# VHH binders against DNA N6-methyl methyltransferase (damt-1): the designs that were tried, part 34

Target 1, 365 residues: DNA N6-methyl methyltransferase (damt-1), of Caenorhabditis elegans (q09956)
Amino acid sequence: MDTEFAILDEEKYYDSVFKELNLKTRSELYEISSKFMPDSQFEAIKRRGISNRKRKIKETSENSNRMEQMALKIKNVGTELKIFKKKSILDNNLKSRKAAETALNVSIPSASASSEQIIEFQKSESLSNLMSNGMINNWVRCSGDKPGIIENSDGTKFYIPPKSTFHVGDVKDIEQYSRAHDLLFDLIIADPPWFSKSVKRKRTYQMDEEVLDCLDIPVILTHDALIAFWITNRIGIEEEMIERFDKWGMEVVATWKLLKITTQGDPVYDFDNQKHKVPFESLMLAKKKDSMRKFELPENFVFASVPMSVHSHKPPLLDLLRHFGIEFTEPLELFARSLLPSTHSVGYEPFLLQSEHVFTRNISL
Below, E stands for the ipSAE of ESMFold2; O stands for the ipSAE of OpenDDE; V2 stands for 0.75 times the mean of E and O plus 0.25 times the DockQ between their complexes.

## First folded at step 15 (VHH; framework vhh_3k1k_2)

Design j4 (from k1 with G56D; at its last fold request DockQ between E and O 0.90; V2 from the best seeds 0.88)
Fold by OpenDDE, look of step 15:
Structure j4 (fold): chain B 365 residues (1-365), chain A 127 residues (1-127)
Amino acid sequence: as target 1 above (365 residues)
Amino acid sequence: QVQLVESGGALVQPGGSLRLSCAASGFTFSSYYMRWYRQAPGKEREWVAGIRTSGDTTSYADSVKGRFTISRDDARNTVYLQMNSLKPEDTAVYYCAAKYVYTDSSGYTFVSEHEYWGQGTQVTVSS
């Protein structure tokens, strides 16, 4: 299929996953109605009016130009298809930011020790039953065909996708798990914690990309596996990642771009090379060098999505990959902050975005 | 072979009506986005209207909104453009186009790069 681009509705995706529980995602989390900017800047613009200053056509990188052109196409087609909204609320995304704050205001238990044991549940489970000495050390699996519910001691509910398996802890724990269960993964998706000078993420754990150097990715992969790594736009990161792939005996097969857009189909940032922030992120896809499997993937594919107002959250890629004929049976997400159906997820907060603060009851049913 | 054949173009008086047809062959309308374009002499081709074949979504350019109606007959694999209240400014060659657009159950919409085009039909609005 000669697919030029895709527009992802992440909200609809999650709605579909949890429809059996009569749940919907909180629409506020996706109400990105304007470009991302500080409140101070927003207020300044509001006061000064939109200065029609002819943006000096600064020599944008070839990549930026391409992405800008794609952004226009996506906006036009999406508008024609009535995917995008015509009117926006000019509140500097305050509603969505507040929703994100609420969504992130949950406590996820930590892990102290690596366990390869799997605790299974189907409908509901108490978080306390999953904990030992105040920690979640075991792998947890929703083994049913329907979504499950985990409830903590405070009554907070977490909605778990069907057939989801997750582990709280270091991503390195996956190696032991793999060995213990003789399980290899045919798809890995990873959003590593890249070091950024600008993002003092109050992350309790100073994790940077060095964690990747401690992973033995080849030992947990099937021979014909595909791996997908999100990378930052930091200069040199792509090359560094290629080197890591090489160390793992892997080669890049494609580099895709996620264009982050507003509900109106506009890029969330301007394509200004001088600005540190761009409205797109890169996804590097790689396979084993010795694999005879041919992935019919476009090398430079662009897909657009309205991001969740939770920073660094990425859209689910499984159905996107399926569109291109990639069949997988054992997908793994590293550095997970959310859970997916029939997917293994490992991270320090793998079910953070599964809390009731992300979802609401669907009253129309 | 995929073919789009436009018909119905004619000379009409201002205020008149005309119905254009686009007959598609070589593919089924399923999962296509059908569009009408027009190109006046010396002007760039402009989008006029579109209809998604998976559902009832229709869109119009502002210049034709309220006057033109795009519709489809799936059984005949034909798209129509009903043009009412025609103006001299509507004079152009009208083209039918087809682009593959698919939305999966998860809400992911895929758009093809390739678009099929008809040969066009001349619409002239003159007194």
Scores: ipSAE 0.907, ipTM 0.955, lowest interface PAE 0.3, mean pLDDT 91
Fold by ESMFold2, fold request of step 18:
Structure j4 (fold): chain B 365 residues (1-365), chain A 127 residues (1-127)
Amino acid sequence: as target 1 above (365 residues)
Amino acid sequence: QVQLVESGGALVQPGGSLRLSCAASGFTFSSYYMRWYRQAPGKEREWVAGIRTSGDTTSYADSVKGRFTISRDDARNTVYLQMNSLKPEDTAVYYCAAKYVYTDSSGYTFVSEHEYWGQGTQVTVSS
């Protein structure tokens, strides 16, 4: 396989998942037309008519790092292919930030106890029928070949991918579920809630890194499974994850980079900004040390995507992995905030981003 | 056994027109993103134009936009570059190139590392 890089289209991916319901994503959630910056900085640049992109053009190629050179190549090739959009909104992503606020303004029922029971529905279901005593403790499965709809008593609709199974609760509940159903997973994708001051100040969400140390990942995996863990850019985090993989009897086979771009194909941060923020995140892929399966994966790989305006939402990886010939039948997503077809998903708000605040009628909007 | 063969390079006066052709063999032509590049003496090779497999998605470098037109004939495995209003600064060896680009049903676009190249054809614009 000689794929050098990929450019994802998260909006079109989700549109394809819900096509049979005649739904599309609300385009505002992906209208990232400016680099990320405070409003005061945006106003200063707008007033002077000078962009950070012009300053970077003056830099010599000798100062470029590998990631910066790949970002330039992605921008140039994507522009040749007519993938990127012309800049037409000059609001420092305000419209997309407001769309994200609306998307997050939904109520997800809590769980009070673990369960291994599954409630199935095919096309439509009331959220109250999935609850007991105001709590959603059971696993929920949309068992049909087409997407389903869960409706809250207030009329809010949530759109569920076909053959999707989700659980509101602690990710540790997967171990009981796996044992009870004699079910092992051949792919795990995880986006742990790495420490952040802003997340800690949100009283409606309580997670920390200790959960990873309590998980016995190997007991829920098939022998030849692949796992993929998102990590942040905190110094030392790669070494910490390598130690966790080693404790799980697993070894890293690849480390990939997600380059976050604007709709024009520019990285969302400059590589040499004063605050030392970077426009990429890392994905570590690992397998069991005693697995003889050979994955045809590049050890290093860069893929680009316009991020959803909801903070920390990651692009769907299933079709990216399939491109490299990775076959899986039982994918699992841990710390989920959105759902995928034919996938088990666990988190405290696993269907948070499945509402009508994220998706809308294709023919009406 | 992949082969790209450019033809049509010539000496042309300023303001004149010329059409370059690139005949391809040894791969599934209809699946490839086709490009033209050029290299003037003492300068780096530069991208000139590209055409996607759809045939109606074309792109051009700013220096040639409005003067050059790229097209393809998938039945004859050939890509063309129609060059109008030629200038002395268009003098260069022109290269045909092919690169595999795949966009899946989810809209994910995958770009290959490998690119096939022709040997080039000389275009000279002078009085």
Scores: ipSAE 0.850, ipTM 0.925, lowest interface PAE 0.4, mean pLDDT 87
ESMFold2, look of step 15: ipSAE 0.848; ipTM 0.928
ESMFold2 (binder alone), look of step 15: mean pLDDT 83; pTM 0.820
ESMFold2, look of step 17: ipSAE 0.845; ipTM 0.928
ESMFold2 (binder alone), look of step 17: mean pLDDT 83; pTM 0.826
OpenDDE, look of step 17: ipSAE 0.898; ipTM 0.950
ESMFold2, fold request of step 18: ipSAE 0.849, 0.843; ipTM 0.929, 0.925
ESMFold2 (binder alone), fold request of step 18: mean pLDDT 83, 83, 83; pTM 0.824, 0.824, 0.827
OpenDDE, fold request of step 18: ipSAE 0.896, 0.889, 0.898; ipTM 0.948, 0.943, 0.948

Design j5 (from k1 with K99R; at its last look DockQ between E and O 0.78; V2 from the best seeds 0.83)
Fold by OpenDDE, look of step 15:
Structure j5 (fold): chain B 365 residues (1-365), chain A 127 residues (1-127)
Amino acid sequence: as target 1 above (365 residues)
Amino acid sequence: QVQLVESGGALVQPGGSLRLSCAASGFTFSSYYMRWYRQAPGKEREWVAGIRTSGGTTSYADSVKGRFTISRDDARNTVYLQMNSLKPEDTAVYYCAARYVYTDSSGYTFVSEHEYWGQGTQVTVSS
């Protein structure tokens, strides 16, 4: 397919997933109306006015230039299609940031020991019933065709996509699970915890990309599997990942870029090579070297989305891949913080973004 | 083979009206973004109006807003540009363009790289 780019309405996606529960995603989480910046900087700009200082055309990397051009195209087309809003609220995304804080203010039980057992439920389940000795050690599956609800002891609800299977714990636990159930995955999506000096992730556990070196990815894959890894913009990271892929007997077939945009279609950051932050993230797609399966994927593809105000949240990729003719039956998400339909998800907080703080009742239905 | 054929271009007086047609063949309108462009002598081609066929959403350049109306006839696979209150500045060759745009149920909107173009039709506004 001759697709130049795609624009995702992520809010719409989740609305569609949970329509049977008459739920909508909280729109506040997607009210990114301005570029990301500290409050101090925002206030300074507000006071000084937008200095029309001709930004010295700093030699941007070829990649940055390409992305900047693509960003312009996306903005123009999206505007014409009325995908983007014309007016923005100048609040430095305060509303969305507050919404994100609320969404993240939920406790997810920890795991102590890995179990390969699956607890299934359909409509509703108590979190306490899923726990043993105060921990959630088993795999949990919403086995119905409709979304399910898990409720914790405090009355907090978690909305679970249909056919979602998730596990709280180390991503390495997937190996045991795979063996126990004789299950191989034909699609893996991963957003590893990349080490960053700048991102003090309030994580209860110190984890960096070294965890990847402990994973035996090939053993849990089908022969014709596709894997997709989100990477940072750290210099040398692509090469490092290529080496890891090689170790796994995998080869890169494409590198896609997610352009993060505001509701007006503007990049959330400027394309400045000197700045540590860029408005895009890269997704490396790889297949097994020995696989005869041909993936007709564009080598370089750009898709744009207004990000959830929860940092590090990635857009759903399953339907994007389907658009390009990639059929999968056993998708797996590693390092999950959210759940997807008919998907296995493993991480320390795999259903964090499934709490009622992310959703609201759809009164229009 | 995909073809776009513009018609309706003419010489008109200032303040007059004209209706352009773009007949499409070789594809169905159901998933296309149809646009009108114009190019005056010595000037760059500029976007005039657009209509997304799936939802009927229309957009206009500021220069023509309130005067021009883009519409479609699905049965005839034709897009129209009704031009009212014409000005000498509207003198140009008007082009019809078609780009594939598809929105899936998941919330992804896909836009094709390739855009089809017509041959253009001359519109002259002169006293």
Scores: ipSAE 0.871, ipTM 0.935, lowest interface PAE 0.3, mean pLDDT 91
Fold by ESMFold2, look of step 15:
Structure j5 (fold): chain B 365 residues (1-365), chain A 127 residues (1-127)
Amino acid sequence: as target 1 above (365 residues)
Amino acid sequence: QVQLVESGGALVQPGGSLRLSCAASGFTFSSYYMRWYRQAPGKEREWVAGIRTSGGTTSYADSVKGRFTISRDDARNTVYLQMNSLKPEDTAVYYCAARYVYTDSSGYTFVSEHEYWGQGTQVTVSS
């Protein structure tokens, strides 16, 4: 496969999923017009830098850093293809941050003891019918070929992709579900809640990286499955994850990089900034060691996307994998916060980003 | 066997016009992003213009915007560069290039690593 990089359009992806409901995502959730920085730093630059920027714009020498050179290629080609916007909104992404706050202002029912029972609906369902005593314990499936709607008693709507199955609860509940239905997954995508030392946890009970050590991934996989795990940029995390894959009898076949960009195609952080933050995240792909399946995918692939203005939200990967000829029929997302077509999703807030506050009417046509 | 053959380069006076052509073969022409580049002596090769689809998305370097027009005829497997209001600074060897770019139904755009190049055609703008 001769693909060097990809530029994703997460907004268009979700628009296509919900087209039959005449819905699209709220564009302000993707209006990332500025590099990420504190408001005080932005206001200082705004007062001083815009006039200097007009007069002092010069091309710089080529940098030897592979990721920085790839970022330049993506910026140049994406600009030529008219993918990026030229106009910048000078608000430090405030509009998009407020849109995210509104989108997250919903409540998800608390999980109770897990069940393996599936409640199916095709078009519409009341959230109350999915709960017992204010809690949810069943698996929910939109079984129709078109997107469905779940409505709360207060009128709040959630839009569910076709053939989507979700469960509110601990990711370990997948093991019971898989056993009860004789169901194995040929693709797993996971975005674990990685621990950060810079933020002390205040709760007595909380999710920890140790949940991965208690999860028995191999028992829910087909023999030729692919798994894809998002990781952070913490020193040592790649080796830790390689050790976990080895414990699962799996081996890494690729490590891909997501480059986070503004709507102008610029990385969301400078590569040489004072805070030493990087504008990319890593995705590790692995298969069972004894699988004879040959995956035709590049070991070190880079793809770029404008991030949704919801912290830690990742772009959908299914069509990216399909581009490389990866076949799958039973995809599973672990630690899900949004839903995908024909996919099982598990997490404490798996349909959080399906609320009506994420979407708006498509007035086209 | 991919081939790109440029033609139409000539000596012209400042303010004149010239039309370059690039005939392509050996690939599905309509699937390729077609570009024009130029290289003057002692300078790096620079992008001039690009076109994704017939009659559709076009883009230009700032130095040629408003003076040059890129177009393509997919039935003839040919891309063109109409150059008007030529300046001495436009003197260069002009190269046609092709790169596979695919945008899927979900809006994901995939860009190939390899780019095919023509041999170039000389454009000279002088008194």
Scores: ipSAE 0.819, ipTM 0.908, lowest interface PAE 0.4, mean pLDDT 86
ESMFold2 (binder alone), look of step 15: mean pLDDT 84; pTM 0.834

## First folded at step 16 (VHH; framework vhh_3k1k_2)

Design g1 (from j1 with G56D; at its last look DockQ between E and O 0.87; V2 from the best seeds 0.87)
Fold by ESMFold2, look of step 16:
Structure g1 (fold): chain B 365 residues (1-365), chain A 127 residues (1-127)
Amino acid sequence: as target 1 above (365 residues)
Amino acid sequence: QVQLVESGGALVQPGGSLRLSCAASGFTFSSYYMRWYRQAPGKEREWVAGIRTSGDTTSYADSVKGRFTISRDDARNTVYLQMNSLKPEDTAVYYCAAKYVYTDSSGYTFVSKHEYWGQGTQVTVSS
């Protein structure tokens, strides 16, 4: 029973989470039917033909060649399994990009202050009741077994997974919260806001990286915890993260790759020598060096998913980890951009993608 | 001990029909994605057809679509390949294969590394 790769369905995952509210994800957010490219390039290709204009002799690094072989295998097997869809519209993903713009067009406060207090609700809550002086300072928990609803003063609804706890604020606030509630986490998933290489000139990027360097991750972990960090493809980032793990007394146990695919199963970027863009993201998994726990994780694992059209959104990992027998009771997401069931989440906009602009009623006339 | 045993290979005239069987043992047959492959002399082994665990999803290589039909009988632990309108190009050793594929309730599909293979059965299409 040794798993070689996985193909995720992020849309169906969220549909299952919110089924009891009779909600589904707006399918436009996952209609990635074309490789990513500028509109001018798309129109030029459409005018000349649909096929690649030239055949290249493949010259790749060892890692690129391995990923390309795996991408082909995933495409072939996924096609056999009838997982992928026929291309139905040639709009350079315009419909999905417009859906993402709509999903992000919500107004929520992102200013914060540190707190350890929890405000609980079971079914519904007003956003204004969660605020003080225009800020959300407290931790918010949907304590019910079913999804909850938070309503903004302008009528906008946000759908909250059951047993979800979130905090709008700096990830460092987790340390105070952990102490105040005697709560340790046995799984951390983190997606730091790694900007592109060009953001090295911005003070904002330096400030976010400094926050990560100031976190005392071990103090909030159980002894046998697993941590998983998303990293960008910037040269040197893997080595930097290894140094951070070492500083935390932790060691890498696996490095996994998310392959981003179109709805037809093709990588969202071509593998070639001429561009810095690649169709994958890396996930580094680590444990405490002195932990006696033996994880049965593949060291190099590839999983594929059609990405949400909202930039930088990552697929949910909890069920992927459970497939490999990873047990956890207190998962934590740092730098969260969306919420998960039975999970603590911290970030400046942790429930942004829980809005009614991401979901729609699952009804028929 | 896992076993896949193909049978039904024969010499057939062009335009004829043939039905292959593959009897499985040593694993939970109803949980496996079943496949047929073929290999002609001097060529690489190629995928021909597949059938998912419930039998509700079948797939075929373009070269055989419309002529071949894959089916399964989970009560008998057997997968079949009905081959109609046979051509000389269909001449090959045909292999039965099994691979574990699981789709969870969240829609995540997991594909196993190992694939079990039979010993093959010869199909020859010649006048």
Scores: ipSAE 0.850, ipTM 0.925, lowest interface PAE 0.3, mean pLDDT 86
Fold by OpenDDE, look of step 16:
Structure g1 (fold): chain B 365 residues (1-365), chain A 127 residues (1-127)
Amino acid sequence: as target 1 above (365 residues)
Amino acid sequence: QVQLVESGGALVQPGGSLRLSCAASGFTFSSYYMRWYRQAPGKEREWVAGIRTSGDTTSYADSVKGRFTISRDDARNTVYLQMNSLKPEDTAVYYCAAKYVYTDSSGYTFVSKHEYWGQGTQVTVSS
């Protein structure tokens, strides 16, 4: 396929997933109307006016230049297609940030020892009941074709995608699960907790990328499986991942870029930012070296999306991959913070972004 | 073979009207984003208007907004540009272009790299 780039509407995606429950994603979570910056900087800009200070074009990396060009193209086409909004709200994304805080203000059970048992429900289930039945230790599956609801002890509701299976615990628990159920995955998506000095991920768990070294990824994969790993822009990280892939008997087939944009189609960061924050993230795709399966994936592909105001959230990739003719039957998400339809998810907070604080009732229906 | 053929270009007086046509062959408008461009002598090619085939979404450059109307006839596989209130500044070669654009049910929009172009038609606005 001669696809140059894609523009993803993540909000619409989730709206479609939970349509049967008459729910919509809170739009505030996606109201990124300006570039990301500290409040202090924002105030300074307001006071000084738009200081056109010609930032000395530091020699941006070839990659940055390419991405900048793509960003312009995406903005233009997206604007023409009326995908992007014309007007921006100058609030330094305060509304969206507040929405994110609310969304994250939920109590999720702590992880415990893993069991291989699957607890199934279809419509609704009490979290307490699940806990009493060992949810923390077990896997939970919404087995119906429609979204399900899990209710917490405090009355908080969590909306579960149809046919979603998830486990609260260590990602390593997937190996035991795979063996116990004789289940292999044909797609793995992972957003590992990369160590970053700049991003204090308020993660309850001190996890770094070293956890990857403890995973035996090949043993849980089908022969023709595809794996997709989000990586940081840290220097040398690509090489490190290539080495890990090699250790797993896997080879890179493509490296894609997510361009994070505002609702107006602008990059959320400048490309020349000295502070090492760039408006894009990389996705490395790999397959088994001994697999004869050919993935018709562009080697260098760019897709753009307005990010959720919740940090580290990535857009769903399944439909993106389907566009390129890749169909998956047993997808797995590692280090999950959200759930997807017909997908296995494992992490310490796999249903964090499924709370009622992320959604609102669709009144138009 | 995919072909776009523009027609309707002429000499008109300021304030006059003209309708351009772009006949497409070798493909159907389904899932294509059709655009009009123009290029004046010594200037860069500029986008004028666009129409998405999946729906009736139209878009215009600010310079032509309110004066120009892009439309399509699917049965004839033809795109039109109705130009009203023409100005000397509108003098240019007008080009029709087609780009594959697909939006899935999840709200993901895919845009092709390749774009088909016509040969252009000359529009001259002069007293």
Scores: ipSAE 0.890, ipTM 0.946, lowest interface PAE 0.3, mean pLDDT 90
ESMFold2 (binder alone), look of step 16: mean pLDDT 83; pTM 0.826

